# Designs tried in a protein design chat: VHH binders against WD repeat-containing protein 54 (Wdr54). Part 6

Target 1, 334 residues: WD repeat-containing protein 54 (Wdr54), of Mus musculus (Mouse) (q9r0d8)
Amino acid sequence: MFRRERSIPLRSSAAALSNNLSVLQLPARDLTHFGVVHGPSAQLLSAAPEGVPLAQRQLHVKEGAGVSPPLITQVHWCVLPFRVLLVLTSHRGIQMYESDGSVMVYWHALDSGDASSVQAMFARGIAASVHFICVGTCSGRVLVFDIPAKGPNIVLSEELAGHQTPITDIATERAQGQDGVADMVTADDSGVLCVWRSGPEFTLLTRIPGFGVPCPSVQLWQGIVAAGYGNGQVRLYDASTGALHVQISAHARTISALDLAPEVGKLLSAAEDTFVHIWKLNRNPESGSIEVEHCHGECISDTQVCGARFCDPLGSSFAVTGYDLAEILRFGTV

## First folded at step 24 (VHH)

Design x3 (from v4 with M106L)
Fold by OpenDDE, last read:
Structure x3 (fold): chain B 334 residues (1-334), chain A 119 residues (1-119)
Amino acid sequence: as target 1 above (334 residues)
Amino acid sequence: EVQLLESGGGEVQPGGSLRLSCAASGFTFSSYEMSWYRQAPGKQREWVSHIRSGGHTNYAESVKGRFTISRDNAKNTLYLQMSSLRAEDTAVYYCARYSDYWALELDVWGQGTLVTVKP
């Protein structure tokens, strides 16, 4: 059973964004890093297991010629095999930092300077695959960046065109070396899901149609796409065929975050309805069928949950952010 | 110059004990997180133990209950007390420093000290 633990204080309240929590686990050091967006800033926190903050840092979007400070849409640690980068998306562009947030190593402007596009540009959805970082855009394009082992020589290698509406989330799965397997899924505001294979050229493998409801959060696990929708449904799809395996009425409001503990097959869902749920995914290796078991439900009173992540590989702890909540809530199993 | 120097390695019998030391110089030792790593022949370097500036410790499962990491800030020295040593503990042991809590990589390493556990 999960119990509430000591919360981590934030300098400011979390913004009302989906997937507004990044977690980087450092098990050897018994530390956890947290990233949270709170308006014009992203706050980074390093905390001990007891919820004691050890360090904090704030990131800001580069001041451009614009009148209003651009809003941050997401902060996320991208863990690559030989490098970790902190990626910040905003209405101005994409910033990549060294893992500690101290040095910006790359900047990508979304606005081509043509005054004519009155439409507010933004990036959202961040994931890493092999040596690539993929970032979603408001146009539905996914920008693929080739990341070197060291240094600032980051290159935009591809722009993926699979979506016609703004990207909401991107998830990747570390390929266990099997050639040809899907390792990335993208979602958009129309609920469309695209399954990709990463490589020198990304290949669209499967397109899963939406049903007129946004998909704010998505995960990929062992050939299964887990998608959270605006209507509170969690759907599990076959990544290869696009077939729906399971549909769960998990929440009463829009899902704001999904997270996965892939080693144990646990799925976390969080929504604006104040609930966080933990689900156990069971895949039958013979039939390929998937069963979902509800493991835990937590109600966070009067809180619109906007971010939720597991804090350990076994899924025995998780953290939560909420709109207008100036703390990271923590829960752990006893 | 920032430097870490390991000592105390040697040959011991299974079940024996050994205490390693790591002398730090050139920086404010008390402010830094420190770790022990080891590398066995033909194997990858592996994490053994960690200690924060405040004294919080962590251990790899393979050494938990047998090894104890400690520090003497007054002496600028990191220690690894090893007990109930096993053949599989044979390795070169390294001490290393984290620059800060945000650092993901260790920035300073010692040269290592060899521990051999042989019957």
Scores: ipSAE 0.802, ipTM 0.912, lowest interface PAE 0.6, mean pLDDT 94
Fold by OpenDDE, fold request of step 25:
Structure x3 (fold): chain B 334 residues (1-334), chain A 119 residues (1-119)
Amino acid sequence: as target 1 above (334 residues)
Amino acid sequence: EVQLLESGGGEVQPGGSLRLSCAASGFTFSSYEMSWYRQAPGKQREWVSHIRSGGHTNYAESVKGRFTISRDNAKNTLYLQMSSLRAEDTAVYYCARYSDYWALELDVWGQGTLVTVKP
């Protein structure tokens, strides 16, 4: 049974963004880093297991000529095999930092080639795959950055075209080195899902059609695409075929976050309906069918959940951010 | 000059005990997280134990219950008490510091001290 634990205070309330929580676990040090967006700034927190903050940092969007500070859309630690980078997306572009947020190592400006389009550009959806960092854009393009082991020599290697609407989320799975397996999924505001294989050139493997409902959050696990939708549904697709296997009315409102504990196959879903659910994913080895079991439900009173992440590999704890909430809520099994 | 200097290594029989020390100089020792690492011959360096400035400790599973990390801030010294030593504990042991809570990498290392567990 999960119990509420000591919350971590935020300097500012969390913005009403999907996937508005990044968690970096440092098990050797018994530390957890949290990233939360609150308007024009991202707050980074290092906390002890008991929820005691040990350190904090603030990141801001690179200053431009604009009258108002641009809004941040997402902050996320990208864990690569050889490097960890902190990525910040905004209405201006993409910033990549050293893992501690101290040094910006890369800047990508979102240039609306068309000076005439008054439409605010933004990026969101951040994921790492092998030595790449992928970042979604409002145009539906996914920018693929080649990340060196050291230094600032980051290069935009590809732009993936699979979506026509803004990217909402990107998820990757650490490829167990099997050639040909999908290791990335992208989602957009129309609910379209694209399954990709990373490599020197990214390859679109499967496109799953949307049904007119945004998909704010997506996960990939062992050939299963877990998608959370604006109508509160969680859908599980076969990543290879694109076939829908499971559809659950998991929430009464839009899902704002999905997270996965890949070692145990647990899926966390959170939504604006104040609920967080934990599910167990299974693939039937005999039939190949995808199965899901409900494990836990938590109601966070009066809180529109906008971010939720597991805080340990076993999925025995999770953290939550809520709209206009100036704290990170924590839950753990007793 | 920032420096870490390990001592206390040596040869010990299986089941024996050994206490390693790491003397810190050139920085405010009490403010830093410290860790012990070890590197066995032909193997990669591995994390052994960690201690925060406030004294919170953590251990690798392989040494849990056998090793104890501690610190004396007044003496600027980190310790590793090793008990129930095994052959597989044979390694060069290093002390290292984290620059701060945000650092993912250790920024200062000692030269190491050799621990040999032989029957």
Scores: ipSAE 0.823, ipTM 0.921, lowest interface PAE 0.6, mean pLDDT 94
Fold by ESMFold2, fold request of step 25:
Structure x3 (fold): chain B 334 residues (1-334), chain A 119 residues (1-119)
Amino acid sequence: as target 1 above (334 residues)
Amino acid sequence: EVQLLESGGGEVQPGGSLRLSCAASGFTFSSYEMSWYRQAPGKQREWVSHIRSGGHTNYAESVKGRFTISRDNAKNTLYLQMSSLRAEDTAVYYCARYSDYWALELDVWGQGTLVTVKP
């Protein structure tokens, strides 16, 4: 049983974008860093369970003199084995910062038409796998950046093909060094999913066709792909075969966020229907079938959810952002 | 300049107690988050406990209920009260600080103090 905790004030509201809440959990310090996007800025906050920010910072995409800052699509802490980078995506491309947002270490510009183009380029979807950062684009290409342990010598090492519509989300799971093990999934606006193994050359392992509905949010856990769709469904696929095992009518409207607490196998889903649901994922050891059970439903009154994330590794707390809501809502177990 | 100096280590019987101290100098101790870490021979350094400037504490699962972190801001000293000691607690213990809430790594470490728990 979750109860509402003290909210964290935002200086603005969350933009109406799927997956518009990023967290970096710092459980040893009993702290969480939050990131929320609105327009050309990202609000970064560091907060403890009492809810009042212990620190806050606002970050804009850096541009040259006389150039207006572009609209940000996502902000995300990419945790790599040797460093943590704060990554911003926007309609002009990708910028990467040290984890506190103070120093830009890399930028990559996307090619775009003029400012009046109705087909403007953008980046969307950010995840880290091993020492790579992967970023989706509006063309459906996924850019793979090779990140050195130190310094700014970041290079674009690969561009992945597999999608024909804009990337919506990318999710990763740490592989245990086994060949052929999937550790990344990418999703797009047509509902196509691609499952990959990262490495010096990324390998496409599985392609799951869409069914006419966008897939705004995706997660990968122990060979299970969890996908949240524009029709409110959550679907669970076997990553190795692409077979659909479970179809859940989880929400009445578009799912805007999925998150995992991987140590306990909990999945969080959140949607425009103002609900957050928490599910427990398992795999039947005899049959290999994916199993799911509902653990909790929370109504977030009067808010179209934009983002939702667990705030601790055990899935005992979560936070929510909503459209036009000037606060991050938080919930914890009793 | 900025320095942390641990003391209070020594040899103790299983089930015994020790109190470690960490004397801080060269900075405004009361404004900083502090942690204890330990490193057994041949093993990676591991987190033990953490205390914020305001006094909130947290502990690694392996030491919960047995260790207590505290601070005396008037004396610029961090403490670790260890009780119910076990052989696996044998290690060099280090105190360390974070430079601010955004920092992900500890920026100042002490020299360490050895704790030996006899079998």
Scores: ipSAE 0.681, ipTM 0.879, lowest interface PAE 1.2, mean pLDDT 89
Fold by OpenDDE, look of step 24:
Structure x3 (fold): chain B 334 residues (1-334), chain A 119 residues (1-119)
Amino acid sequence: as target 1 above (334 residues)
Amino acid sequence: EVQLLESGGGEVQPGGSLRLSCAASGFTFSSYEMSWYRQAPGKQREWVSHIRSGGHTNYAESVKGRFTISRDNAKNTLYLQMSSLRAEDTAVYYCARYSDYWALELDVWGQGTLVTVKP
């Protein structure tokens, strides 16, 4: 059974964005870093296990020549085998920082090829795979950046074309060294999912059609694609075939965040309906069928949940952000 | 000059005890979180224990209940009390410093002290 624990105070509230919470666990130090977006700023917090704040930092997107500060769409720690980078996406572009946010090491401006299109440009969806960082764009393109072990020599290596609508989320799974296995999934505003294999060249393996509903959040686990939709449904797909195996009416409103505890196969879902649920995923080894079990439900009263993440590898604790909430809520097993 | 200097290593029998020390100089020791690492022959360096400036401690599962990390800020010294030592504890032990809570990497390391557990 989960209980509410001490909250972590924010200097500002969380914006009404999907996937508006990043968590970086530091087990050796018994610390957890949190990232939350609010307007033109990203708040970074370091906290002890009991929810005691230890440090706080605010990052601002540098004002270009424009009159209004750009809005941040997402903050995320990208953990690579040799390096950790903090990535910010905004209406102006993509910023990559050292893990502590102290130094910007890379900037990518979103170019509106057609000078004529007054359409607001933005990026969202951030994930790391091997030595790459993938970032989604409003055009449906996924930008793949090659990340060096040290220094600022980051290079845009590839642009993936699989979507025609804005990317909403990207999820990756650490390849256990098996060649040929899908290790990335991308989602868009039309609900289309693309399953990819990372490498010197990314390869599209499977395209899963949408059904006219946005997919704000997606996860990948052992050949299972977990997708959260605007209508409150969670769907589980076979990543290799694209087949729908499970459909759950998990929420009454749009899902804002999915997260996975990969070691135990637990799925966290959060939505605007004020609820957070934990599910257990299972693949039947005999039939190959995907199964899901409901494990826990929590109601966050009067809160539109906009971010939710597990805070430990076993999925025994999780954190939540809410729209206009000036704190990170914490829950743990008794 | 910022320095860490380990001492107290040696040979000990299984089940024995040993206390390691790490002398810090060149910085305000009390303000920093500290860690012990070890590296066995032919193996990768592994985390052993951590202590915050406020005294909060953490341990690797392999040493939990057997090792105790502590600090004396007045003496600028970090300690590792090791008990119930096992052959698998044989390694060079290093003390290291974190620059701040945002840092992911240890910025200062000692030269290490060898601990050998053998019959």
Scores: ipSAE 0.700, ipTM 0.868, lowest interface PAE 0.7, mean pLDDT 93

Design x3 (from v4 with M106L)
Fold by ESMFold2, last read:
Structure x3 (fold): chain B 334 residues (1-334), chain A 119 residues (1-119)
Amino acid sequence: as target 1 above (334 residues)
Amino acid sequence: EVQLLESGGGEVQPGGSLRLSCAASGFTFSSYEMSWYRQAPGKQREWVSHIRSGGHTNYAESVKGRFTISRDNAKNTLYLQMSSLRAEDTAVYYCARYSDYWALELDVWGQGTLVTVKP
């Protein structure tokens, strides 16, 4: 089904972070934009299907008065109904850019407050819902930014409570059902999940307790929460009730990435066990029970996966970043 | 000034063929990605085909196998060869340019050329 394609060179190894690959698919142009974190810097790439980089850009964390550059935790393209912003999170805070990374349009500093206190602060977890951008923090708070259709007047509109440990990931879905429809899920280092409805005031709909294992990566699709855990399990929950429907022993080690091809209902899981698996999600039309089918397994020899994402809407290609690996590996159907 | 000018539209019978041209001026045509879009009466503008500066092409599913995009960099001209035309291909066809690989929006549009496929 899949074969390895020409990889894309990186300036340096990807940082050993979960979810360390961001993708913006441009299917009409047969292009993909990639974002990868390298520590205090992030690399943006625009690449053709043949693996030829067509353009590159480098972003840096906003410099402070410290002895060394602060570290970046994530970069992500936030696609909103009326604009696309590139968002960078770090130990300093949140930097928002025009979609090409050329101009910073917003900066939000995480308040360390007191210069005499030495505390590890960071933002982590980025998603867009409706006209909002949501960003997780190390305290477990989720910051909600109200994004104007045009111009730079971005405002912190809400701060969500529900987690007591650092946010690991946030996922959203374009929900068309009104009133009570879940369209966002947040995850943390304790494995707690919170399921939300976006709006002028965000509503917590469901809180799914953890079981002593971190949840590095989540996805939300048609009322299904897919969660990837530090013990290698993938769990599928009903978003409205929080009920566990499916538990998959998908990987032997920590899951570091989940991704979704929503048009076809495909889920990608990737882990430190060197495997990438592709699953097909569905609901039984009679019972409404969540069902899953394994579609593909790919072994990426000697590679502890840090990030993995589909590169096209049909889930026919994907890319991988790994620990101590200075390239993006790519796979596509023959 | 940067300008795109479509031509070659007209009326055609079902199953017929037509070739659209887009003359480019005011920029280094060979350095830019180009697309064709179309807008049927009462519908939104939709993507038809794309060609990169290096010649790589892509097509919307609705036209794949029937339309061929090409470019002549020496003449600064973009083409759309349309074959096996159907009534649903009736639309105003536009050529357009991306400013660079990072751009998410087309920055220059032509005025359009009408293609009518007779019932």
Scores: ipSAE 0.651, ipTM 0.868, lowest interface PAE 1.3, mean pLDDT 89
Fold by OpenDDE, last read:
Structure x3 (fold): chain B 334 residues (1-334), chain A 119 residues (1-119)
Amino acid sequence: as target 1 above (334 residues)
Amino acid sequence: EVQLLESGGGEVQPGGSLRLSCAASGFTFSSYEMSWYRQAPGKQREWVSHIRSGGHTNYAESVKGRFTISRDNAKNTLYLQMSSLRAEDTAVYYCARYSDYWALELDVWGQGTLVTVKP
């Protein structure tokens, strides 16, 4: 059974954004880093397992010619085999930092190609695959950046055109070295899902049609696409065929975050309905069918959950952010 | 100059004990997280143990219950007490420093001290 643990205080409250929580686990040091977005700022926290804050840092969007500071849409640690980068997306562009957030190593400005589009440009959806970082855009394009082992020589290598509506989330699965397997999924505001294979050239493998409901959060695990939707549904798809295997009315409101504990096949779902659920995913090795079991439900009273992440590899603890909540809530199994 | 210097390595029999020391100089030792690493012949360097500035400790599963990391801030020294030593513990042992809580990489390493566990 999960119990509420000591919360981590925030300098500012969490913004009402989907996937508004990044977690970087440092098991050797028994530390966890947290990233939370609020307006024009991203707050980074280093904390001990007991919820004791050890360090704090604040990041800001690069100031442009505008009068008002641009809003941040997401902050995320991208863990590559040889490097960790902190990526920040905003209405102005994409910023990549050294892992500690001390030095910005790369800047990408969002170019409004069409001067006529009154719509504010933004990026969101961040994931790492092999030596690439993928970032979603409001145009539906996914920008692929080639990341060197060291230094600032980051290059935009590719733009993926699988979506026609704004990207909402990107998820990757660490390539176990198997050639030909899908390792990335992208989602958009129309609910479309695209399954990709990373490489020198990214290849679209499967496109799953939307049904007119946004997909704010998506995960990929062993050929299973887990998608959370605006109508509160969690759907599990076969990544190779695009077939729907499981549909759950998991929440009463829009899902704001999905997270995965890949070592144990646990899925975390969080929504605006104040609930966080943990599910166990299984694939029947004989039939190939996808199964899901409900493991835990937690109600966060009076809190619109906007971010949720596991805090350990076994999925025995998780952290939550809420709209206008000035703390990171923590839960752990006894 | 910032420096870490390991000592205390040597040859011991299986089941024996050994205490390693790491002398720190050139920085405020008490403010830094410290770790022990080891590298066996033909193997990759592996994490062994960690200690925060406040004294919180962590251990690799392979050494848990057998090794104890400690620090004497007054002496600017990091220690690794090793007990119930096994052949697989044979390695060069390194002490290293984290620059701060945000750093993912250790920024200062010692030269290492050799521990050999032989029957």
Scores: ipSAE 0.789, ipTM 0.906, lowest interface PAE 0.6, mean pLDDT 94
Fold by OpenDDE, last read:
Structure x3 (fold): chain B 334 residues (1-334), chain A 119 residues (1-119)
Amino acid sequence: as target 1 above (334 residues)
Amino acid sequence: EVQLLESGGGEVQPGGSLRLSCAASGFTFSSYEMSWYRQAPGKQREWVSHIRSGGHTNYAESVKGRFTISRDNAKNTLYLQMSSLRAEDTAVYYCARYSDYWALELDVWGQGTLVTVKP
């Protein structure tokens, strides 16, 4: 049974954004790093298991010629096999930092390419695969950055074209070393999902059509695509075929965050309906069918949940952010 | 100069006990998180134990209940008390420092001390 634990205070309220919470687990040290988007700023927090802050840092968008401070859309720790980077996306561009957020190692300015487009540009959706960091854009393009083991020599290696609407989320799975296996999924505002194989050249393997509802959050686990939609549905697809296996009316409002505990196959879903659910995913080895079991439901009263992340590898604890809430709520099994 | 120096290694029989020490110099020892690592022959270096500046400890599952990490800030010394030693505990043991809470990598390492548990 999950119980509410001590909350972590924030300097300001969390922004009304999907996936506005990032978590980096440091089990050996019993530390958890949190990244929260506030709007014009992002706050990094290092906390002890009891919810006690040990360190904090604030990040801002790189200053440009604009009159109004640009808004941050996402902050995320990208864990690569040889390096960890902190990535910050905004209405101005993409910033990559050393893992502690102290040094900016790379800047990518968003360019409308078309001087005539008055539309506000932004990036969102951040994931790492092998030695690449992938970042979504408002145009539907996914920017692939080649990350060196050390230093600032980051290079934009590819731009993936699979979407025609703004990217909402990107999820990756650590390559189990099997050739031909999908290891990345991208989602957009139209609900389209694209399944990719990473490599020197990214390859589109499967395109899953949308049904006219945005997909704010997506996860990938053992060939299963878990997608959360604006209508509160969680759908599980086979990543290889694109076939829908499971459809759940999980929430009454838009899902704002999905997270995965990959070691145990637990899925966390959070929505604006104030509910957070934990699900167990399973693939039947005989039939290949995807199964899901409801494990836990939590109601966070009067809170539109915006971000939700597991805080341990077993999925026995999770943290959430809420709209206009100046704290990270924590829950754990007793 | 920042330095870590391990000592206390040696040969012990299975079931025996050994206490390792790590002497720190050149920095404010009390302010830093410290860890023990070990590397067995032909194997990768592995984490053994961790201690925060405030004394909070953590252990690898393989050594939990047998090893105890501690620190004496007045002496600038880190300790690893090992008990119920097993052959698989044979390794070079290293002490190392984290620069701060944000650091993901250890920035200072000792030279190591050899522990041999003979069957």
Scores: ipSAE 0.798, ipTM 0.910, lowest interface PAE 0.6, mean pLDDT 94
Fold by ESMFold2, fold request of step 25:
Structure x3 (fold): chain B 334 residues (1-334), chain A 119 residues (1-119)
Amino acid sequence: as target 1 above (334 residues)
Amino acid sequence: EVQLLESGGGEVQPGGSLRLSCAASGFTFSSYEMSWYRQAPGKQREWVSHIRSGGHTNYAESVKGRFTISRDNAKNTLYLQMSSLRAEDTAVYYCARYSDYWALELDVWGQGTLVTVKP
């Protein structure tokens, strides 16, 4: 049974955006970093047993004097084999920072029309695969950046086509065990999913058609695509075939976040219906079918969830952000 | 100049105890997070224990309940009390520090002290 822990105050509220919570776990130090966006600002906060927050920092999108800074859509720590970069997406494009947010090492502007359409252009969806950082755009294209082990020589190496509506989310996984060839999934506002293998040239492996609702959040675990939809459904697909194995009416409203604790096979779903649910995923070794078990449901009173993430590798703690909520709520087991 | 110097290693029988020390100089020791790491021959360096400036501690599962990290800020010294030693604990032990809470890498390492647990 989870219990409420001390919350982390925010300088401002969390913006009403799906997936509006990023977490970097540092378990050896018993330390967790959080990222939350609102308007033109991202807040970075740390929690530890002796201090909540133990440290905090605010990151602003850099812009010239007299020009209004663009709205931020997401902040995310991209963990690569040789470095960690903090990536910020906005209505003007992509900025990449050293992991502490102190130094910008790269930026990429999106192509835009006249000034009235600048707010309609945006980047959204951030994930790392091997030494690549992948970022979604409002056109449905996914930008692939090749990240060097050291230094600022980042290159836009590929632009992936497969979606016709804005990207909502990207999730990645290292190739692992029996189903390890697929390592990235992308989702869009029409509910289409594309499953990829990363490499010097990214390969589209499968395309899963939508069914008339957006897919705000997606995860990839051991060859299983978990997708959370605008109608409150969670769907589990086989990543290699695209076949639907499980369909769950998990929430009464739009799912705004999915997260994984991959070492224990737990999936977290969170929605605007004020609930967080935790599920256990497995495959039947005889049939290969995907199995799911409900483990926990938490009603977070008066909170339309915008983001939710596990805070430890065992899935024994999680945090949530909510619409117009000026704190990050935290929950843990005994 | 920031320096860390380990001492206290040696040979012990299985089940025995040792206390390692790490003398710090050239910085305000009481303000920094400190860790112990170890490296067995032919293996990668692995984390053992961590202590924050305020005294909060954490341990790797393989040593939890057997090892105790502590610090004496008046003497600028980090300690690792090792008990119930096993052959698997044979390694060179290093102390190290983080420069701040946002740093993801340790910025200063000691030269190490060898602990050998007899078979």
Scores: ipSAE 0.679, ipTM 0.887, lowest interface PAE 1.2, mean pLDDT 89

